# VH-VL binders against Toll/interleukin-1 receptor-like protein (TIR): the designs that were tried, part 14

Target 1, 165 residues: Toll/interleukin-1 receptor-like protein (TIR), of Arabidopsis thaliana (Mouse-ear cress) (q9ssn3)
Amino acid sequence: TKYDVFLSFRGHDTRHNFISFLYKELVRRSIRTFKDDKELENGQRFSPELKSPIEVSRFAVVVVSENYAASSWCLDELVTIMDFEKKGSITVMPIFYGVEPNHVRWQTGVLAEQFKKHASREDPEKVLKWRQALTNFAQLSGDCSGDDDSKLVDKIANEISNKKT

## First folded at step 4 (VH-VL)

Design b31 (framework fv_fasinumab)
Fold by ESMFold2-Fast, scan of step 4:
Structure b31 (fold): chain C 165 residues (1-165), chain A 121 residues (1-121), chain B 107 residues (1-107)
Amino acid sequence: as target 1 above (165 residues)
Amino acid sequence: QVQLVQSGAEVKKPGASVKVSCKVSGYTLTELSIHWVRQAPGKGLEWMGGFDPEDGETIYAQKFQGRVTMTEDTSTDTAYMELTSLRSEDTAVYYCATGVYDILTGYFDYWGQGTLVTVSS
Amino acid sequence: DIQMTQSPSSLSASAGDRVTITCRASQGISNYLGWYQQKPGKAPKRLIYAASSLQSGVPSRFSGSGSGTEFTLTISSLQPEDLASYYCQQYNSYPYTFGQGTKVEIK
């Protein structure tokens, strides 16, 4: 595998706080991490890949925040990640950042209005794939943010380090 | 893993109300979508309503709207279906059915044993 | 409401026979269709979901096919324990609706 970790997130919500801290900690531990910043290039242009970075990663850390499901790019990425998880080729680590897992699982709460908008603009089949990916994702055991981001960062990094040999 | 256990048989007079319970084990109630389906003696299956997780609301078939109420007590993992103004044609076995929400699989992986409600004068 | 119509309403077949039950939806439901088996005096049990996916633990002699408005349930080699009523059910839109059922009797 080229990467140990594929990091999926909504840059608008988390780039300058949680994701920055997580990314730095993973790199400090020599964990090869691909940070997919779809909206900002963060000083570098990503090179074209012959294979998806998702396909050549062992773990996917997916950080679902309040506006993750508002992004069709994030949702398409999640569909791909969950397809590889289903095939057994990637281990997915769900992180619910400022959202309730049940709201993600059933697309309620903050996601309800986002999916109302998607339903009005996108093909019904595409929207169903997005909903299915979120439901399958939220069924996996995951961690919620809340009290201390530094402890959550350490927990994630420790889990990856322990399973990386 | 999921098991649904329903309350016992009931005999009611026309105009009365009945409340059937469905106790969930193996999962917490909040992780499931509970629906109710009835079956008149010797007849087929009829969907009455259930929790729609996408809408975040319980929806009822038009035929039962105004007479049926479906509620949940998450502290006891028990779902309820109350049907009012009972008529003889409401005589049926009432089932609760559920599944972990999944748009491709629907909601009927697991079924209760059924509760016979007989409406006669 | 989406009407679900099954054919036949009943059938009698011998052990080892191939049995096919059809289900027609009054409008397109993609693949949001399940098949259920109900043995006498018991609650229904799901056999098939998403039109063609076999429910875990269900014998491989059961299979489903179809999409849109026409669907079939096939039992490749009927066994005595398959005596039951079979129902199709659409979950594409509310209200959810069932077919009228097909009663399978074994000679």
Scores: ipSAE 0.000, ipTM 0.463, lowest interface PAE 17.6, mean pLDDT 83

Design b32 (framework fv_fasinumab)
Fold by ESMFold2-Fast, scan of step 4:
Structure b32 (fold): chain C 165 residues (1-165), chain A 121 residues (1-121), chain B 107 residues (1-107)
Amino acid sequence: as target 1 above (165 residues)
Amino acid sequence: QVQLVQSGAEVKKPGASVKVSCKVSGYTLTELSIHWVRQAPGKGLEWMGGFDPEDGETIYAQKFQGRVTMTEDTSTDTAYMELTSLRSEDTAVYYCATGRYDFWSGYFDYWGQGTLVTVSS
Amino acid sequence: DIQMTQSPSSLSASAGDRVTITCRASQGISNYLGWYQQKPGKAPKRLIYAASSLQSGVPSRFSGSGSGTEFTLTISSLQPEDLASYYCQQYNSYPYTFGQGTKVEIK
């Protein structure tokens, strides 16, 4: 019932290429991965005491792409992930996909315009939580995308496999 | 906060088409998963279809496949549901509903007020 | 398609009573189940998601439990404003399906 990995990502940026490759590789290595509801096919697997997939995962692989921070839903998910990371219950693996880590950390670059929009539409306290989550996230050691998605996929899968075994 | 405002009631003859609108405010439409649910008078709720954010595709219930089209106009933050070849059995209140880009929570945090579509000869 | 069956179809209870509505799925749906309240002439309002998570702003007298194929919505102390129809809904797989509804009346 417990997952090894929870994948957090912006579907529009990464779904059909990078996340698909990563998910398939993790599954091939027998790593129990929550990407969508495919792992939770059988309801009989769950106890009556239900927990979120984030709570019952050992690792969270968070793929921050160009439009991740444009999505309030992605930002809410990141806040939850980082709360569990702070409690020591989950290990977060940051993946910066086509974005600069410093831009994520300080909400500059492509994130500056996204956060201007958020500030105009959302409660200031909520926006502050999103900013804090991104800053805390980007302070963790992570990996940046390069010229070859396959190499990055293998690197992530190897790190998870090595820490799991 | 998110608000969904739907178009007004419609009366149609069998064989006609109806297009119901759902205007979104408080969020960018492209960040929301819009679904459509109908309810015949005195009956329960029936899911018609909606946007699957994980695949980036709109999914329709088999019963409506070929008769329903769900579209979005991002310039006006308005979603549409068009149902063709109307039958008397299509008389119902039609709702748009939306929520997180997150299947864990089930997409139905916010609902429109409903649009009554009456199909009679 | 996954069939959702609720029981009872209707009930009448007094203010302060504990009310229980059950929902059964024709196959396993894990915890991908929501509960909705619909007052006459109004759109549905979500009470519970993920089988047991209380929607923000919903009174604590509402609670959900269950997993797999058997689910329960409980109202610990029924209030007059709870007069409504209640629906369970699975979102484990497409097409999403609702139970037939339970009408709750106050005596």
Scores: ipSAE 0.000, ipTM 0.501, lowest interface PAE 13.5, mean pLDDT 82

Design b33 (framework fv_fasinumab)
Fold by ESMFold2-Fast, scan of step 4:
Structure b33 (fold): chain C 165 residues (1-165), chain A 119 residues (1-119), chain B 107 residues (1-107)
Amino acid sequence: as target 1 above (165 residues)
Amino acid sequence: QVQLVQSGAEVKKPGASVKVSCKVSGYTLTELSIHWVRQAPGKGLEWMGGFDPEDGETIYAQKFQGRVTMTEDTSTDTAYMELTSLRSEDTAVYYCATVYDYWGYFDYWGQGTLVTVSS
Amino acid sequence: DIQMTQSPSSLSASAGDRVTITCRASQGISNYLGWYQQKPGKAPKRLIYAASSLQSGVPSRFSGSGSGTEFTLTISSLQPEDLASYYCQQYNSYPYTFGQGTKVEIK
């Protein structure tokens, strides 16, 4: 595999820069990390012949925050990640950052209003796939953010290091 | 390789409207978030608005609210910015640019369209 | 709205000099800040994102640092091709805002 970790997140929601802390720690440990914030490159995202960074990663660390599910691009990415998780080709590490896991699982709370907007503008089958991906994601064993991002970063990095074989 | 190609320069009189186009090639418009930024002669960059994938809506800077409309034609991979009730202070180079939605930084830029408003 | 203030508004330096441009946000923006270079008659080009991450293809003499409200762009060894205006931009929240720009001239 090309990458050890694929990092999925909604940038606007990270007030204390959790993603930057996590990325720096993974890189410091020589963990090959794809952070989904680089420029589009010719033949990567629109070429049918190239494998996506998700497909060539061993782990996906998915940070679901308050507005993750408001983004159609985040939701499409999650569908792809969960498809590969189902095939056993990627290990998903759920991180719930400032959100309740049950709200993610059932698309309630802040997600209820977000999905009303999606239902009004998107194909019903696509919306159903987004809902299923969130439900399957939230059923996985995951971690919730607390008052110490440093401990959570260390926990994630240790789990990745320990499971590399 | 993503390329953004904008329409040519325009000269308008005060009170007129202008509509600038931005053609996307090398990628599909539906996968991108297009924003508009302008720059008056000798001055800095000013954000006007763009598509917010978080809200699923196009948002505008308050200064332009009621005068600007940003639209997209996915069948032709073309984004548009229309500014109405033009004033002399609207003389500027108008840029379209892609925004990477996870981080919000500007990625690819069009070449710019000079709009001159004079009587 | 988050106000971005750059200093200095202009500078002149010799080839090989270290130059620093500062950018201040009116409220905390974490690391959601980019730096752009604009050469005369051209569209802006991103140099730095996430306050300190160098864009692929940009020379290593460019670096960014800072977090919260104080940020700097450093050019370690100024080259003639670096003649340009430089802008910081926050993308922490809407509306997106830019600093007023810094003009860099080579003596």
Scores: ipSAE 0.000, ipTM 0.502, lowest interface PAE 12.6, mean pLDDT 82

Design b34 (framework fv_fasinumab)
Fold by ESMFold2-Fast, scan of step 4:
Structure b34 (fold): chain C 165 residues (1-165), chain A 118 residues (1-118), chain B 107 residues (1-107)
Amino acid sequence: as target 1 above (165 residues)
Amino acid sequence: QVQLVQSGAEVKKPGASVKVSCKVSGYTLTELSIHWVRQAPGKGLEWMGGFDPEDGETIYAQKFQGRVTMTEDTSTDTAYMELTSLRSEDTAVYYCATVYDFGYFDYWGQGTLVTVSS
Amino acid sequence: DIQMTQSPSSLSASAGDRVTITCRASQGISNYLGWYQQKPGKAPKRLIYAASSLQSGVPSRFSGSGSGTEFTLTISSLQPEDLASYYCQQYNSYPYTFGQGTKVEIK
């Protein structure tokens, strides 16, 4: 099965606020949305032999929050998303939630300590791929969170609706 | 280059307490999430608890709540796990391990055998 | 608590064989699952994280698949050095829980 949107996010940072609001709005608009978190059990089954939800999605909304880059799982997911973006098979919509885009682009600020941990634990080539994915991601046009999640949710949903055709 | 070195084997009597240490080298303790897992002889792995950096709290498995305490001395880069009111069923190898991605285990200590016998 | 059940509890296979170990969660855990190898007398070593991501430095003959409640670890061409116990572990929620383990022996 094909999805319109794949949501990439760090669970605790966003699952009970921004992502919940965004997911509900996308579903209300009949946009087929894959939300990759522990709530998957409540509404979805799929075969492990089927294509990745990322591969069969038209859009990826990637919400980078304070702890997104602390997760090696999130970083691997971002590498995959950006590889498909490079091939032109997916449109990536960056959302910077409580973080500065330049900190994501250069892995500074809160990401500096996270990448010290990664460098001590992972192969240098793997860490380099994660850094390159974040840099390429942050070079795309994106949106930053403010004090009105509802406005940002509507903006994202409108862009997807208009481009989904 | 992260290494976890644990204290040596201990033999305790029922009702005593044991405190196992885990010294971190190659990285600073303040930047790691240390969890403890035990393994009874010939049995599987059992999670005891650890620091959750996402919530900023130490979480204990319910089975050990009230008799386990996990602490850290950042000045010596050493984590500790103290288990009180020991029983024969507590005989096990106790491991410290770093948690990556707030969940999966990364680097493991060599293990500390604690034997509880009368 | 989320109960993790592995199958089989033990197996014996020849070098070069394809080996599959299954892990089932008592409730949905998305892809928050790791696989660990424990060789005799040693601490466990992570092979797989996020259900299907291969840990750096682990041979490509190891692969993981699955999501939700059903997961598999596959060794495509068993080697003598793979003699070990294998454990799945969910990290979807506290308390973290492990499967009971699968002992793999070489004939």
Scores: ipSAE 0.000, ipTM 0.492, lowest interface PAE 12.3, mean pLDDT 83

Design b35 (framework fv_fasinumab)
Fold by ESMFold2-Fast, scan of step 4:
Structure b35 (fold): chain C 165 residues (1-165), chain A 118 residues (1-118), chain B 107 residues (1-107)
Amino acid sequence: as target 1 above (165 residues)
Amino acid sequence: QVQLVQSGAEVKKPGASVKVSCKVSGYTLTELSIHWVRQAPGKGLEWMGGFDPEDGETIYAQKFQGRVTMTEDTSTDTAYMELTSLRSEDTAVYYCARVYDWSYFDYWGQGTLVTVSS
Amino acid sequence: DIQMTQSPSSLSASAGDRVTITCRASQGISNYLGWYQQKPGKAPKRLIYAASSLQSGVPSRFSGSGSGTEFTLTISSLQPEDLASYYCQQYNSYPYTFGQGTKVEIK
């Protein structure tokens, strides 16, 4: 494995706050972390000729925020992550940032309107895969954001360190 | 506002059956499952079982297998736990508890005391 | 079944004291561990989930730590209202199991 941790997140919600803090802390602890900033890429994904960073990572920290499920890029990435989780090749760590886990699990709350738009624009089979990935993801043990991001960052870093050793 | 409200206390004879209800509000049973936990007087907490939405099946602790049935009526948002062939050892407070997405109990009913005596 | 063992079974301490309760799992459960407080005559209340995450609304004097098989609940400055029984609970696998409980009394 090339990376210890793959970070999945919605950039516009968390890039300059929580993800920045988390990434710096993981790197400080010598945890090899891949940060996929989808909004800054030129519209292309991983090269088909190279193993994806997800495939060569041991852990995936997935930060689901208010607009995570509004992004087809994020949802496609989650499908891939959950496929590898099913195979037992990656350990997924759910982080619910400002969203209710049950809303993610059942695609209710803010996700209901997002998925109504997806249903109108996308292939039904693709939308179903996105829903299944979110449901499976939310059934895993995870953490919710609170009023202290640094505390949550430390908790995540400690858990990765403990599972790593 | 989430609330779990349970039915009132029951007194039963050995061999009888009891059915405890748990009415939820502030969310729906189609979203999150209810599990049941009991506590005998002066003793600790004991998990009995609950619905596992991933498998679409109800799972019971082995100790209660064959005697307990847990059901949910989504039209009335009420969960039920029925325990048959009651014994004096079944005297306990029975709690319903909501299982959140991290498989932990975040809201509990007030408890229902079931007394089994001859 | 995963056996959960708490230590001590009971404890008496003074207001302001630091109280520590440990919980051991018979096999690895990662961080799938919660802590519950039960005051006399009341339903249990969740304090900690995922081993170390503090439930919203719970005083910051409560904290959880640990992973794998060894877990700790700490009350940094015991208050009179903390008189209660405390239970750890694993949710790594079915059947879910609780520790036997630790009764905390104020001297």
Scores: ipSAE 0.000, ipTM 0.448, lowest interface PAE 19.1, mean pLDDT 83

Design b36 (framework fv_fasinumab)
Fold by ESMFold2-Fast, scan of step 4:
Structure b36 (fold): chain C 165 residues (1-165), chain A 123 residues (1-123), chain B 107 residues (1-107)
Amino acid sequence: as target 1 above (165 residues)
Amino acid sequence: QVQLVQSGAEVKKPGASVKVSCKVSGYTLTELSIHWVRQAPGKGLEWMGGFDPEDGETIYAQKFQGRVTMTEDTSTDTAYMELTSLRSEDTAVYYCATVYDILTGYSYYFDYWGQGTLVTVSS
Amino acid sequence: DIQMTQSPSSLSASAGDRVTITCRASQGISNYLGWYQQKPGKAPKRLIYAASSLQSGVPSRFSGSGSGTEFTLTISSLQPEDLASYYCQQYNSYPYTFGQGTKVEIK
């Protein structure tokens, strides 16, 4: 695999410090991490004919925050991640950042309004795939954010380091 | 690989509307975020708006709000930009461009541009 | 809106010269800045993204640096084919905004 970790997150919600700090810690531990443009190799460009970073990653750290499910982009990415998880080709590490896991699982709480909007705009089959991906995702063992982002970063990095070796 | 092919040049009278098309090939339109940029003759680049997949909304620059509409026809992989109530100062080359691939979240690696469509507004 | 200001507005240099173009943002944009090259009659082509990352297929003589509000595009050894206008563009927040452009002419 090209990457050890693929980071999935909604930049709008996730503080720059949290994702940035997580990324730096993973890199410091020699964990090959894909996030945004800072990880793509010089000159690398992607098309449908090329394997996505998700496909060539060992782990997916998915940070679901308050507005993650408001983004059709994030939801499509999650569907892809969960499809690979089902096939056993990627290990998903759920991170619930400022949201209740059960709200993600059932698309309630803050997700209820987001999915009402999706249902009005999108194909019903597409919305169903998004809901199913969130439900399957939330059934996995995961971690919730708390008062200290640095402790969460260390916990994630330690788990990946231990499993990588 | 990916190509954006725009419709041909248009000549319009003041007050008319123009609809410029941008056909995607080598990729599926639903997998791309398309933005529109214009350039008046001898002037610089001006961002008009585009689809923001993070929010699932189309964002327009304030200057064009109320006169511009950006739409997509996924059945033909074609994006459109319609500008109404044309004025002489709307004479420009209009470009469609990709911002990123929606499915993979690549924000900075996709930078495909259409060849440009010259819209001339004159009486 | 974030205002982007380029310096100089135009320059003339000889083949082999080192050329520097500066771009200033009216407020902090981190590293969310790209540089575009536009040759006469052509669509723009991105040279640099994320302030310092070279776009695929772009010659290594082009480089970018800076963060926050001050950014620089450098062409280490100017070539005749580099005759073009160059634009910085911020994509930190909507609306996206471009600098006014720098016209590079070769003596």
Scores: ipSAE 0.000, ipTM 0.505, lowest interface PAE 13.5, mean pLDDT 81

